# VH-VL binders against e8mgh9r892to1049: the designs that were tried, part 8

Target 1, 158 residues: e8mgh9r892to1049
Amino acid sequence: TNVDSASKSTTNVAKDADVTGTTYAEKDTNYPAKNAVDGKTVMESFWGTKGSENKTDTLNIKFKDGKQKIDDIRLYFYQSSSSQTISGYAEPANYKLEYQKDDGTWAPIADQVRTPNYAGANYNRIQFTPVETTTIRVTFTPQAGMAVGVKEIEAYNT
Below, E stands for the ipSAE of ESMFold2; O stands for the ipSAE of ESMFold2 at other seeds; V2 stands for 0.75 times the mean of E and O plus 0.25 times the DockQ between their complexes.

## First folded at step 4 (VH-VL; framework fv_namilumab)

Design v54
Fold by ESMFold2-Fast, scan of step 4:
Structure v54 (fold): chain C 158 residues (1-158), chain A 119 residues (1-119), chain B 107 residues (1-107)
Amino acid sequence: as target 1 above (158 residues)
Amino acid sequence: QVQLVQSGAEVKKPGASVKVSCKAFGYTFTGHYLHWVRQAPGQGLEWVGWINPNSGDTNYAQKFQGRVTMTRDTSISTAYMELSRLRSDDTAVYYCARVRWGYDAFDIWGQGTMVTVSS
Amino acid sequence: DIQMTQSPSSVSASVGDRVTIACRASQSISSYLNWYQQRPGKAPQLLIYAASSLQSGVPSRFSGSGSGTDFTLTINSLQPEDFATYYCQQSYYYPYTFGGGTKLEIK
């Protein structure tokens, strides 16, 4: 039907999302969680976890327009380069994608196709079986001795 | 259709090395990590590590660091696990298993390779 | 490492019985808990993933529940083919770890 077709969009439904519930959201100086949903993938705008004592840190994304159907998430990581302008960040060793069910419990996002199939420097695309939810979260395991930097998370129904 | 086929049983002397193969059929080999899990006779399951067939990156359980090496050959969709300096307590069935992304569950398992370490 | 404690280690039951197996994680693992069935001399097979989702082809008499640290596997109305060893496994954090196993044997 045209109704289901009309729901498909190039709109990033994570833009300007509510990041309440994010761990270590504002403790890394100048790199708050809101930077991960501001629509910018530039080096100056990322959420950082430098100084976190947590084994993992979780980015919580509650869509601004309520329940959304999504099947495509894009993650952009900040990693420190030889310039050393902002040091100590690397792409995470691993990450978990979950969505919140209607009863408030969390479930893993179904059968993901990851390109690349590891946490790649900069751009990562994750495609999956469509999920309808108000809130997603990404839990990151940092590389040993490094902090995680998320430049942007985007979510689409493609 | 989708299956993992492992090499045959091995009998090795203490101090030797063993290399077990795991060939993938029916899916895109580079699309999934392959994990290795072992089971000593009468014992439970123990995770050994994983290999990313796309990049060749690996991650090993600490107790196997320095003795295990995982590799792959993408041209024949085959992963390998080599365990060196074998001891009697390495006697086990070694399984390769495909991880299902998202759930991170082992949805497809190889049939297992019995490695016996004895003199 | 996350420790997985499984109970009981063995249980004797008859065809038609209902059996429950418990699995406890030493720290929260959300819903990243999987259940496997292993018949003697065979490789493990995935029964349940994400704590409560039934793997394709697995009979509906199997169900899983729980989140965080406490999980259960329930087998309703046991069939002869269900007599096997069952393992829980966390896939939340490396290294992945398994419970000690529960051997379900004929009474």
Scores: ipSAE 0.590, ipTM 0.856, lowest interface PAE 2.0, mean pLDDT 89

Design v55
Fold by ESMFold2-Fast, scan of step 4:
Structure v55 (fold): chain C 158 residues (1-158), chain A 119 residues (1-119), chain B 107 residues (1-107)
Amino acid sequence: as target 1 above (158 residues)
Amino acid sequence: QVQLVQSGAEVKKPGASVKVSCKAFGYTFTGHYLHWVRQAPGQGLEWVGWINPNSGDTNYAQKFQGRVTMTRDTSISTAYMELSRLRSDDTAVYYCARVRWGYDAFDIWGQGTMVTVSS
Amino acid sequence: DIQMTQSPSSVSASVGDRVTIACRASQSISSYLNWYQQRPGKAPQLLIYAASSLQSGVPSRFSGSGSGTDFTLTINSLQPEDFATYYCQQDYYTPWTFGGGTKLEIK
C-alpha cells in the first residue's frame, strides 16, 4: 500500500458494549438497549423509549474492551414515516453527549461538530476533540408526543 | 382543566371541502401529538391521521391521502383538519384527540364535530 | 394493516356482574394495546393503555391483561354508568386500528 493506514481505526468500539437504558418498560422486550450496539442499522433493530415516563432517556455505553480513545460518534434514529413502521417514533428534539472521567463523574464531550446540526432522521455524525474513557452516555430529549428510537450508536477513533 | 374544543357541525354537498378546528386548553399545545379519528353513524372508530403541533409534520391514513390536510396555529393553540372532495360516505363525527407523552393512547378527546355530506 | 377483532359484539349483563371483553390482533403487538369506553352520544374515554395500565381517574373495577395477540378487558362488579360501547386499539404499527366494538347493555 502507498499509505500506512495503521494510524487510523475504523473499528466501532461501541459494538457489543455493556449497554443500559433508563427506560424500564419490561413490556417492550422487542426494543431493548442491546439493539443499539448490535452492529445493525436496520429498521428491525432499535432501542425504544415508548412507554417511558421520564422527561429524557439515557443510554449508557460501557466499552467491552475497557478504556478507549474516541473522537467520532454516529447515531442512527428510528422514525415513524412509512405505513410499515411502528408508530409514535421520531428523531429526538436534541441529545447530549457525555463521557465518564477517571474519578467516575460525567463531563460533556467538548468541541462537537454535528452533521446535521440538529438531530436528523436516520444518520447523525458527531466529531470532537479526542477523549479517553471507558463509558459514554447519550441523553435524549424527545419531540413532543413522540418516543425516541436508536437503531445504532457507533464510536470510532478517526 | 385539560380539554380540546372543536368547531360546530357542518352540512356539505358532495364535492365540497370542510375544515374542522380543534382548540387546546390547559396544557402545552406543542407538547403532545394530535390525532384525528372519525366515526360514521352507528359504526366504529377509524383513524384519519396525526399532526405534530411543534414541527407541523403530519402523517395520514392511506385512504385519505390526497384529500386530507392537517395544519396548526401555535399562537392560538388550534389544530385543523381539512377534508376535500367530500363524498356521502365521509358523513361522520370527526374527533381530535391528544396522545399521552411516550404512549400513543388517546387520553383527551374533543367533543366531536358532525360532518354531514348529502345532496 | 393490523386487524383488531373484538368479541363479543354485544353482551347483556346485570349490575354487580363481572364482564370480560376479548380483543385479538392479527399479529403480535407486544403490549401496545389501549381500551376505550364510549357512552351514547359522547366522545370515547381512555380506560387502559399499554395493555394493563389504568388511566388516572378510571375506577379500579376496570383492568386489562394480555400481550402479543390476545387481550382482555375485565369489569368487576358492573355499575349502571358502565352501559357503553368498548373499543380496543393497537398503537404498535401505523395505521392505528380499532376493534369493531363491544356494546354492553345493563339490565
Scores: ipSAE 0.008, ipTM 0.553, lowest interface PAE 11.0, mean pLDDT 85

Design v56
Fold by ESMFold2-Fast, scan of step 4:
Structure v56 (fold): chain C 158 residues (1-158), chain A 119 residues (1-119), chain B 107 residues (1-107)
Amino acid sequence: as target 1 above (158 residues)
Amino acid sequence: QVQLVQSGAEVKKPGASVKVSCKAFGYTFTGHYLHWVRQAPGQGLEWVGWINPNSGDTNYAQKFQGRVTMTRDTSISTAYMELSRLRSDDTAVYYCARVRWGYDAFDIWGQGTMVTVSS
Amino acid sequence: DIQMTQSPSSVSASVGDRVTIACRASQSISSYLNWYQQRPGKAPQLLIYAASSLQSGVPSRFSGSGSGTDFTLTINSLQPEDFATYYCQQYYYTPWTFGGGTKLEIK
């Protein structure tokens, strides 16, 4: 119904998800993957890959309430600035979105419309044909010499 | 069925060393960092250090640097903490605890190993 | 090192009471704070992570709040099994440090 549709369109199903990253790049645990699903898009809370020896780093996000229908993912990247930020971070050169199928295999999210159509330092919206899944995966390719930081990832059914 | 099982209680003289084991069951041993935390009788929790079971990398609290060594044996899914040059104030229950990759919280704890240092 | 201070050191309460425990960091730790429960003779158990996220399997009467330097653990409608010692822990900066603990005692 309209009430349920409004709830779906405004509900971030990635908030407080079971989240794992491919790296403990910071050896002191300061920038854990959970920071990317805490509901905060602030510079004080991000997942960081600084020190990673991987060519790419990945976040796996398993939704808290099981299988969800989604068609809208929003990414907020951390980037270094001159005032109050950790050095060495820039938005990724590129990123890839996948969802987990019922058989456990990963499939690319198809028909993506990205706004902006490059990786922006702040708000990045990716709209696509709806998928039903328990788990999404984002793989990040860093810019040369820089680390990737993710302030937040959100998932919606709009 | 996810579980950390530690070795039994130890009684040592000052100046000796002790090696406590922590065996992992029910998960991929190399997929999660293991931390060691101690608790003196009637006192609070004190972090000792961590080991990455995959790489063998370690990080120790400065207070224990030079006296503690953390190792692991991936073939038997077991981590070890060795504390040398024991003092009476090292008397404590020593816990191993698992950190889920990306969560930075101690979600699974061993039952603890009592180490008593007395003359 | 970041110092974690808990208050009070002990609190007496009755079953059904609402109890709040405070934790203060010596510098800002954003939301990088966990809460643990330790029953007598047992290993600690994770209750809350990232200041406000409830660990799976933990009763909903437990909640955490706060950011920066000041944090609170709240227990709504205290149950007999909740009489234990509670610890906060920061994971913002190495070394990881714990508060001194708050012992929740039956009145």
Scores: ipSAE 0.007, ipTM 0.495, lowest interface PAE 12.7, mean pLDDT 84

Design v57
Fold by ESMFold2-Fast, scan of step 4:
Structure v57 (fold): chain C 158 residues (1-158), chain A 119 residues (1-119), chain B 107 residues (1-107)
Amino acid sequence: as target 1 above (158 residues)
Amino acid sequence: QVQLVQSGAEVKKPGASVKVSCKAFGYTFTGHYLHWVRQAPGQGLEWVGWINPNSGDTNYAQKFQGRVTMTRDTSISTAYMELSRLRSDDTAVYYCARVRWGYDAFDIWGQGTMVTVSS
Amino acid sequence: DIQMTQSPSSVSASVGDRVTIACRASQSISSYLNWYQQRPGKAPQLLIYAASSLQSGVPSRFSGSGSGTDFTLTINSLQPEDFATYYCQQSWYTPWTFGGGTKLEIK
């Protein structure tokens, strides 16, 4: 079947989602997972993985209004600089995007077009063939010696 | 339509270097990562590393770190893998392969380049 | 590194048989598991991606299943062109790693 254009929206369906992360990442109360879906891309509002001993860290984003059709995800990363107080954060070395299928298993979001086609320090836009799901998952591989900071994750049906 | 075409077979002496090319046709060269995978005679597949043709960034398997260099020339849609200080156990067919974003699979492979290292 | 273990290393079968090949990852890789077919003297070609998705142009007699650590490739009603070596491969975490291969031989 074809994509139903009548269901397209400019609404960020990830805003105020139920968000959970890996155990160590969630332990940092100064940079909790909810900061990644609060609608803000400001410096002080990010989810941080500092202190994680995991090879990868994951954010699970369960949409507030149930199953959604999406074809566009936007990621904003925090990175440390010499002019900032918060040290030890850099954009991830790479990231994986998955959605939860009706049977509860996870599947990769296929046919992604990434802009930029690497993990950019600022804004990352990922467009793909529409999927219908209640929950998306982003898994981050940190750069060596660095923690991952996610300022915001947005999801749209453009 | 979409294809990767590699340079021809090479015969080298131990200690020499080899540079294999991989030319892309039928798609936007800078839109996909290219990986290199090798296969020694009668053996399985071994990952060597990848290059992002857009940025020039690379990532190499630890075993090859310091001996392999991956580069690209976007004006001719060609990627290169140079392996230095060759040993007899580097004898293998070297493949370049394109990755699809998302499921991260090798959907298009080059035909392979046989590199023989013999004294 | 994530280790990929394939079994069996070889299998003898006849045309029309159902063949099953297993692949096990040393840690969870979600559904980032691909299957490739390699005929003698040829480059590998993609059969299955994302554990269970059939690559365009691949016959429907091929199917994949599994998630996490345990995966299976099944060939229903084996055809003469299917006698080849099959490899599983994980793309979850760098370095990307392959199974040791399963050689499918005519009985």
Scores: ipSAE 0.719, ipTM 0.882, lowest interface PAE 1.3, mean pLDDT 89

Design v58
Fold by ESMFold2-Fast, scan of step 4:
Structure v58 (fold): chain C 158 residues (1-158), chain A 119 residues (1-119), chain B 107 residues (1-107)
Amino acid sequence: as target 1 above (158 residues)
Amino acid sequence: QVQLVQSGAEVKKPGASVKVSCKAFGYTFTGHYLHWVRQAPGQGLEWVGWINPNSGDTNYAQKFQGRVTMTRDTSISTAYMELSRLRSDDTAVYYCARVRWGYDAFDIWGQGTMVTVSS
Amino acid sequence: DIQMTQSPSSVSASVGDRVTIACRASQSISSYLNWYQQRPGKAPQLLIYAASSLQSGVPSRFSGSGSGTDFTLTINSLQPEDFATYYCQQSYWTPWTFGGGTKLEIK
């Protein structure tokens, strides 16, 4: 395991992660997957799935500094409203968190405590039993007729 | 101790409605989705729908749309499933089950409520 | 909807036997596959979650394997209390769907 991230920390190990392997990128837009790991939770910086023909889309997060111990993921969603400029996005209907095991297979992240217990737009904290991994992924189920927008994903060992 | 306790057996005539309760003990009621699953005599398990006890949001299997209503009362940690316009093929044991986040598995099940629909 | 096909529908076996039950999904479900045991007149109980993880309190003779579309449940050395019906279930996509069940019967 990586010594620098093995102890309890406020360091976001998802920042500047390799998002190659994310299932969809919007064409001709400023909403690429790298926006979800840029350290910004501002309205204009999100990964979008508008136009995807996939039933779900997966955001792939390979930590830049190799294997990390994590027990806390934070998700910030973009949602469109009558007061906002960008239309057609809503928080997902649901999402699944997985980590990649040493043999390359994927496993669900266990024993999640979600706050809130539904996808909220502004801030979602998911705490769980610690895992050590190089890569996590989040699979999103969109609300009917809407695209998913992820402002940021953060990962911590708290 | 974590458990789900359901209401007792019901016998109904075709066309009636039934309301089954599921009371949660030993955990934060609003922290987990509750699903309803039924099983006709001698048959397999069939998913009916789920409720998010925190928001009150529901999702029902297409087969039951318009006939099923799921609700909850957070003050008594109880979820309800009401099935209307009952038919003889609605005869089944109805289970409530808790979803544990992460695994997305039914880790705790109620004991089941037998609903018999006969003339 | 994701269809779950479980085979065989029934197995006759003796105490001490090794039994395997198969489950196939109509599309990839990653490792979101659960196995439940149901004894007559009782509610189902979780045996295996995440395709291969043993639920707390479940005997180690039970194991699960597979990913994607093909999964198996194995009971290494069958005991008398294991004669029950077994169901696989996917939780990857709503609606959550079950296999048709495998009844494990005494030979």
Scores: ipSAE 0.298, ipTM 0.785, lowest interface PAE 4.6, mean pLDDT 89

Design v59
Fold by ESMFold2-Fast, scan of step 4:
Structure v59 (fold): chain C 158 residues (1-158), chain A 119 residues (1-119), chain B 107 residues (1-107)
Amino acid sequence: as target 1 above (158 residues)
Amino acid sequence: QVQLVQSGAEVKKPGASVKVSCKAFGYTFTGHYLHWVRQAPGQGLEWVGWINPNSGDTNYAQKFQGRVTMTRDTSISTAYMELSRLRSDDTAVYYCARVRWGYDAFDIWGQGTMVTVSS
Amino acid sequence: DIQMTQSPSSVSASVGDRVTIACRASQSISSYLNWYQQRPGKAPQLLIYAASSLQSGVPSRFSGSGSGTDFTLTINSLQPEDFATYYCQQSYETPWTFGGGTKLEIK
């Protein structure tokens, strides 16, 4: 019940995760999927979906150290601004979070509390009832006329 | 005591506009998207659009684009759907419904507002 | 848009029967499928979300199954209050589309 700003930090279990299995088959570019799990939230390091013909694109994140318990996902998106120098990329219009069950099927992550209550460009925190899984996936719906830019995806057990 | 309470039945002439209200009780109004769904007499459910009460952002079904406007007033926890240039085939019960993140389902529905368009 | 097809459009059944309603999506929707019950003159009520999760307060005789494109709602041991119209709905992709409905009638 007491808020402690110096509370114990947890490890980002998504860092350096295996990001194969995304629905967007990309060429080796400056904006590959590994940029979404490299621990950097800077503008120069993001995953882009430019050139995708899909209505939505998914990024599969298989944790490096196997099955993990998580209750907190943090998403950082490429910002749209008047000073933007890399055109055609923006935060998604919406996103969905799923985890892979032990039988290999996918289930929605339930009871999400989103801050903010929309896809914000810089920082999005999603807290939920803990799940144990080896793999999560995020499905992104782009804004009309734009590709999605994802700077970082983090997962924690807080 | 979570509930959505809608305004009363409306009878309109073709070409008129109707504005239906949906007032939220028992939860944080800005924490959940609100969708509008309609049902013509004896027919199934049809999605109209959604509003994010926090940002004011909206998304409308293509067939209603240019005729529907969704707004909200956070000071009274009320969402509105205005449909203009009414036609007889707009006669339907209009529902507002709340969605929760992760559920991605309409867990709370308003009681519905009957809109009748007649000459 | 994702098209949702329900079958059958109507079912005649007796109290105590096991009833199964099917719902098919025109493309994969993972498990983003919901089932609603609508009694005459009333708003729809959520029964099942995420294909198989029972909404709080809904009797355990209701269950959902399926993933991808093929989904089923089952009512085990039908009760008098279960005679209503049932709708499936996908929430995977905007617009959120509904099936045509299945009317459950007394035999």
Scores: ipSAE 0.362, ipTM 0.793, lowest interface PAE 3.9, mean pLDDT 87

Design v60 (at its last look DockQ between E and O 0.54; V2 from the best seeds 0.00; counts 0 for: pae E 7.0 > 2)
Fold by ESMFold2-Fast, scan of step 4:
Formats: structure tokens, sequence, C-alpha cells
Structure v60 (fold): chain C 158 residues (1-158), chain A 119 residues (1-119), chain B 107 residues (1-107)
């Protein structure tokens, strides 16, 4: 089926999703996974991995209204940049995007175009061939000695 | 139409350095990471590292840290791998290969450059 | 580093045979597993990416399966041009690592 670009949605289907993180051990009260899907890209609301014992950390995002068609994911990272910010946070060294298939297994989201084509300190836009799924996950590899903070993740069909 | 073309074979003495080039054709050079992989005669494949041609950022395997340098020249869509303080066990075919985001696979490979290190 | 173990190291087969090659990762890599074919004197070529997705232009007799730690490459009906060395490779975590290779030889 052809897709008319004028009919594409600007709705963020990740907003208020059922979200879980693999760990946020020492920040579990203040920096929970729900902060990454609350619709805010402010410094006061992020998911934090400081104190994680894991080599990588993952956000699992199950869309509120079931199966969605998406072709655009936007990531906003928290970084330690001043005395007003929590120390020890930097954008991840890299990240992976996966979607859950109907059989429950995970597959990479293919043919990504990343802007920027590295993990940018604040805003990252990833466009790809449309996928239909109930759940996506993002796996983050931290920079050496640093923790990962995610202010927001958004998903669209543009 | 997409192709990676590498420089020709090199013969070096132990202790010398070698610089291999990899020129990209048929795609936006700055849009994709380029990795380097080597293969010693009769042996398997070994990952060396990558360069982001857009930013110039690099990541090297620990084994090569301090001896390998990856660079690029965006004006001629060419990436370079320089390996210094060569040893006889650096004798190998060196490949450059393109990676696409999400595929995370080497979808296009250069033809390879044979580097022979002998006394 | 994530260790990739391939089996067998070599296999002898005839045209028309079904051949399977196994690959095991020392830790879970989800579906970030690729298969490459290398003919003598040539660069490797991508056959399968994301464990099971066929690269454009690759014949449908090639298929991949598996997730997590255990993966398989299958050639359903072997053709003369398929005699080559096959490598699996993980792209989940740096450094990226390859299996030791499987040499497919004419019986």
Amino acid sequence: as target 1 above (158 residues)
Amino acid sequence: QVQLVQSGAEVKKPGASVKVSCKAFGYTFTGHYLHWVRQAPGQGLEWVGWINPNSGDTNYAQKFQGRVTMTRDTSISTAYMELSRLRSDDTAVYYCARVRWGYDAFDIWGQGTMVTVSS
Amino acid sequence: DIQMTQSPSSVSASVGDRVTIACRASESISSYLNWYQQRPGKAPQLLIYAASRLQSGVPSRFSGSGSGTDFTLTINSLQPEDFATYYCQQSYYYPWTFGGGTKLEIK
C-alpha cells in the first residue's frame, strides 16, 4: 500500500508508554524510566543509569495504544554541563534501536539515517523504513567512566 | 554503483609504518562509518577499528591501540589507516568496509590491500 | 570480548546437498549476527544480516536463524559457486568479533 506523506501523523506514540529500564540503581526514586516518556525534554526530568552494574542499559517502551506504525525516533540526552547539573553524565558512546516482532523476539530497526550520525549531546533524530510494532527498545553503551541519561524518547510516523 | 577502492600492495621492513587508503564511490561518504578488518595469510578475520568520516572520531581495538591511526579526507572521499612499528605478524590483507546504521553489518567491502612485513 | 565459535571448521559436500553451519556467542547478542562468504583471493561478501535477513542479490537457498547465543546458516541446495569459506560475526558490542570460519569443500 502507498503512503501519502500528507496523511502522516505528528503524534508522539511513545508518550506515556509503559516503559521499563534495565537499571537505575542509585537513582531509582528520582530518575525513573517514566521520565523518558513524559513529554518533557527539560533537564529536571530524565532516566538515569548512574550506579548501574550493567555493561549496557536498555529502555523498553511499550506503546500505550497497542501496535503502531513508526518511521522516526527522537532521543534527547542528559549531560553534565554545569554546576546546575548532576555530575558524571554524558551522551552514550553508541546506541541500538530494536523493535519487538509478533513472536516476541527482537529485531534491529534497519536502514537508519541518523542526524547527527553519532550520539549527539542533546538531540538525535533517527529516520528509518517504517515498522509496525507494539514495543521498541533502545540499548545504550556508556562512555568510559560515565552514566547515561535520557530526557525523552519520542516515536512518530512522519 | 557503490564501491570502495583500496591502494596497492605494500612490502615493509619490521619497524616501518604503512598507510593504506580506501576511496568511496557511489554514496555520501560522510553518511556511513568505515571499518578496517585484517586477515593474516590462511587465517580468519580480525576487526581493527572504525572511523566516522563526518566527525573524524575513531575507535580502535585494544590490540592496535597506540600503533594504528585512522583518518579521512572528505574532499576526495578517502579514508586512511596507518599502522606503525610493524611486526612480521602484521602481515595480512587489510580491508576497509562500510557499515549502515541498523544493519550493523559490513555491506560493502574494499578489494583488500596486502601488507607484507619481512626482514 | 565476545567470543564467536563456529562449527564445523570444514565440511565436504556435493552439489544439491543441504549444509548447515553453527555459530555460538559467549554472551547474548540479540539478533546482531551476520554471515559472510569469502571465495579464495576475494574480499568477504555479506550474505545474511540481523541473524535472518537476506542481503539484496543473495540467492534464496541461503537462510539464517537463531537469536541470543545460538545461530545457524543453512544452504538448502548447494551449488558449485557456494564452495567458499563462511564467517559469522557479532555487531552487538565493540570490539566486533568473527567466528573462526567454516571451509566448504567439494566432496
Scores: ipSAE 0.752, ipTM 0.889, lowest interface PAE 1.2, mean pLDDT 89
Fold by ESMFold2, look of step 5:
Parts: structure tokens; sequence; C-alpha cells
Structure v60 (fold): chain C 158 residues (1-158), chain A 119 residues (1-119), chain B 107 residues (1-107)
């Protein structure tokens, strides 16, 4: 039963991570990739893919403190719902979660339990068999005619 | 028991339409995408598209755009694929298949529905 | 679209042999590569997902390897019931695409 304080506490190891998004002619500099890890889930702070010509877009999240054990990812999507939101955003049609192995190659995260099963409008929780990694990436397939906005991605060891 | 059960074989003339059903058992129908894949006699597998049974959203392979319509009735856990303006090269077995979350693999397949298009 | 090239198109082998089937993607698909077995007159059945993970109930004589563009299905100690056609399939980009198949003949 002897655990350190970090094991008892819920710590978001993705907060302020070194993050990059897929490069697409910087037409919307107000929605940079760093907004996905700033610890804010409000509508004003998100990474947006509007203007992207890519079939998919990715976020790569390199944890600030190196290798971390994680078993729980939380994804928060931006939604266009009123005149007070930026138009053209919806949750993705699909998202893929991967971790980087020690040899630098990528593998899908195993045994995912998603709540909800598909990308939900805002909050998504993904629980899985723990991995130890320095870096995760998320690849988003947009709905037809829509862009993907990510308000936050969090990672935990629960 | 988790399974997908499809409607019976169909024989159609060129220019007609066909509607194949796929009924889900043993799992939450609205919780998984349902895909359609076809196989011409003696040939390989070809992806047709998917439906999200919860929202009704669809995604079709380009070659079927304008001829295929995928729908569902959540009250009876049933998905449908309708293919219009049938041609002889649409003769195939049509499968519905469930996607395994996280890996995007077809872990459950229907038994298949043979659609024969001949004049 | 991602083209999946599967080789060989057919193979004849004896019971007890080790058989290897190759699958190449025209661009990287990470590890989103699945293998299916299709017996004559039956629907395909999932064997391997995520390039190397065995589906529940699949015998351990089946294995998969590879990442990126080059993938391999291996059947160790071939059994008579392994007579079937095998397909690889990528699920990284829509449209999802299949290899052309490999027909395994045992004799």
Amino acid sequence: as target 1 above (158 residues)
Amino acid sequence: QVQLVQSGAEVKKPGASVKVSCKAFGYTFTGHYLHWVRQAPGQGLEWVGWINPNSGDTNYAQKFQGRVTMTRDTSISTAYMELSRLRSDDTAVYYCARVRWGYDAFDIWGQGTMVTVSS
Amino acid sequence: DIQMTQSPSSVSASVGDRVTIACRASESISSYLNWYQQRPGKAPQLLIYAASRLQSGVPSRFSGSGSGTDFTLTINSLQPEDFATYYCQQSYYYPWTFGGGTKLEIK
C-alpha cells in the first residue's frame, strides 16, 4: 500500500508539454497547438485545424518531465454552437491515440475504454492498459466539411 | 452472443435498387460504427463506407457517392445499405461489420448477403 | 488512397510448414494493419489487429509483425484447417483498403 504522493494525486502530465500540431499554412495563428495543453477547457483556448488541407491532423505531446506512466487520457473538443463560437468546428469523426515506444516507433494505445465510444461533443475519457512513454500523439479525422478544435488534452496515472 | 444477422440473397436487374439489412444482437447498437464491405465472386474485399448508428452520420467511398445510402433504425438495432442504379459489376456478397474501438479493426462480421445483378 | 500490396497471391505448403505472407502499404499506416482469414463460403474473420496483436480465440501459431509500410503474417506449424484466403487491411486513412489476398493451399 505504500505509494508516493504523485501516485495518490491526480496529476495532468500533459500540462505545458512540448506540443506540436500538423503544419498547415499558418492561416489561423490564434489557435496554436499549445492551447491544447494549457490546462484550460474553456472555449477561448483551443487548437484549431480550420484552413487545413490535410486528410488528418495530429497533435504530438512530449511530456515536460520525460517518461511518464499513464493510463487515462481526457480529450475536450471545441464545438461551433452559437454566434459566440467560431464557425466550422465539430468533434472529429474519429481519433487515434498512440504512444511512442523507447525505440522511437509508434504503437496504438492498448485496450481502450472510451466514454463516450465515439468522439463526444466536448468531454471524452479514455482509460487503457498503462504505458510508460515520453510522448503521445492524437490523429484526428474530421467530419466532412468541418474542422477539429481541441480545447485540452490531459494525461493521468490513476 | 454478439452477432450481426443480414437479410437474404437478392436477384436484381440492371437499373434497380437493393436494400440490405443488418441486425445487431448482444451489444449496444448505437455504441459502435457499422461498416459495409463487399466482395465480388472470386475476388477481394472492397470497403463501401460506414454509418454512425447514434447520429446517423455516414462516410462513403468515393466510387459509391451518389448511389449508396446507409441508414439505421435504432429501435430495432438495424442498419441498412441501399445501392441504386445497379450494374452487373455490383454483383457481390455485401457484409456489415462492427469496428473494434482503438484499433479500427472489424471484429464482428455479418454472414453476408449475396446480391446478383443480371439481365 | 493507400494501396495495399500483398504477396504471394497464392502459396502451396504442407502440414507442419512455416508460411509467411507479406503486405506493403503505399505510405505509412503506423501499426493500423489488420489480418483476416476467410474460409471458402464464409465471412472473413479477424486474426490480428494493430499489426501484431492476436484476436481472442486465434491460435498462437499465428503471428504478425511490422510497422510503417511493411508487414508480415506468419503461420507456424501449419494445420489442415488453415486452408483459406488471407487479407491484410489498413485502417489508418479512409477509404480503408485491403490487400489482394493470399490463397493458402495445403498439400
Scores: ipSAE 0.396, ipTM 0.809, lowest interface PAE 3.6, mean pLDDT 87
Fold by ESMFold2 at other seeds, look of step 5:
Structure v60 (fold): chain C 158 residues (1-158), chain A 119 residues (1-119), chain B 107 residues (1-107)
Amino acid sequence: as target 1 above (158 residues)
Amino acid sequence: QVQLVQSGAEVKKPGASVKVSCKAFGYTFTGHYLHWVRQAPGQGLEWVGWINPNSGDTNYAQKFQGRVTMTRDTSISTAYMELSRLRSDDTAVYYCARVRWGYDAFDIWGQGTMVTVSS
Amino acid sequence: DIQMTQSPSSVSASVGDRVTIACRASESISSYLNWYQQRPGKAPQLLIYAASRLQSGVPSRFSGSGSGTDFTLTINSLQPEDFATYYCQQSYYYPWTFGGGTKLEIK
């Protein structure tokens, strides 16, 4: 109690990353991809896929400080409800996490332990075998009739 | 030991329905998507759809929408696939298979259930 | 829907041979490509996932490579138990789809 333990890293290396999304529907011009890395997990700061005609949509996150070692990703989804001002959003049916290898190709992140297993309405923690990469991407499959909103993506070396 | 055990072979007439069961052992049944895949005799593999055993949510291949229903009973760790309005080209072995998180691969398969549709 | 084209459809080979099976996706599937082995009368078994990762318990003579649209399964130093049908399968987009299979037969 008189000695504080520190994690291996408290730095979110995804904060303020160079981020792009595969969709920017006209209806969702207020929900740009950079909202997913602005360090805010509040209800109305998110990247949204509403109006997308794609079967899946992807958020690409290039770390501002180049190559980083990471083993922990945290995903925060937006969920619509009767008390929310923005309708038509739910957590995805599935999401895929990938990192960019040194040769420029993409690979699924190995040995994922997801908490919760299925995409949760807000907080999702994914722990995995460490990778060193400049860039991660997340590909979302929406629930039928719904859009995906991402409030924040964080990445850590724990 | 992780295992999926399916119900026995079925013989049906055209127009009937069939319900195949898939019981999970050795893992948390509600913690993984469970998919159904079929294989006509001497043919390749065809994806039918999946169920989320936790929520009961489903996703079906377009070919089967309106004819397939996937359900589960979490109290006995068992999933079901029901296919209605059977026709002779539904004759196949029907497999259930577990998906592993992050890789989206079928790491555990049931032994298969032969469904024969004949007049 | 993603079409998976697998070649050859059949190959005849001897114990000790090296065999390569190709699989092509009609669109990029990143590295979400899986390989399965199916022996006659048995369920498929996972060999390779994520294009190149070996499933636990699978012998190291099996390997996979590729990304995007072009993938290969390589079986080095064939053993008698390797004579089976092999399927590739993409898991990137629903519906998940399989290649047509490659039947590996003993000469």
Scores: ipSAE 0.502, ipTM 0.834, lowest interface PAE 2.8, mean pLDDT 88
ESMFold2 (binder alone), look of step 5: mean pLDDT 94; pTM 0.957
ESMFold2, look of step 6: ipSAE 0.039; ipTM 0.649
ESMFold2 (binder alone), look of step 6: mean pLDDT 94; pTM 0.957
ESMFold2 at other seeds, look of step 6: ipSAE 0.050; ipTM 0.652

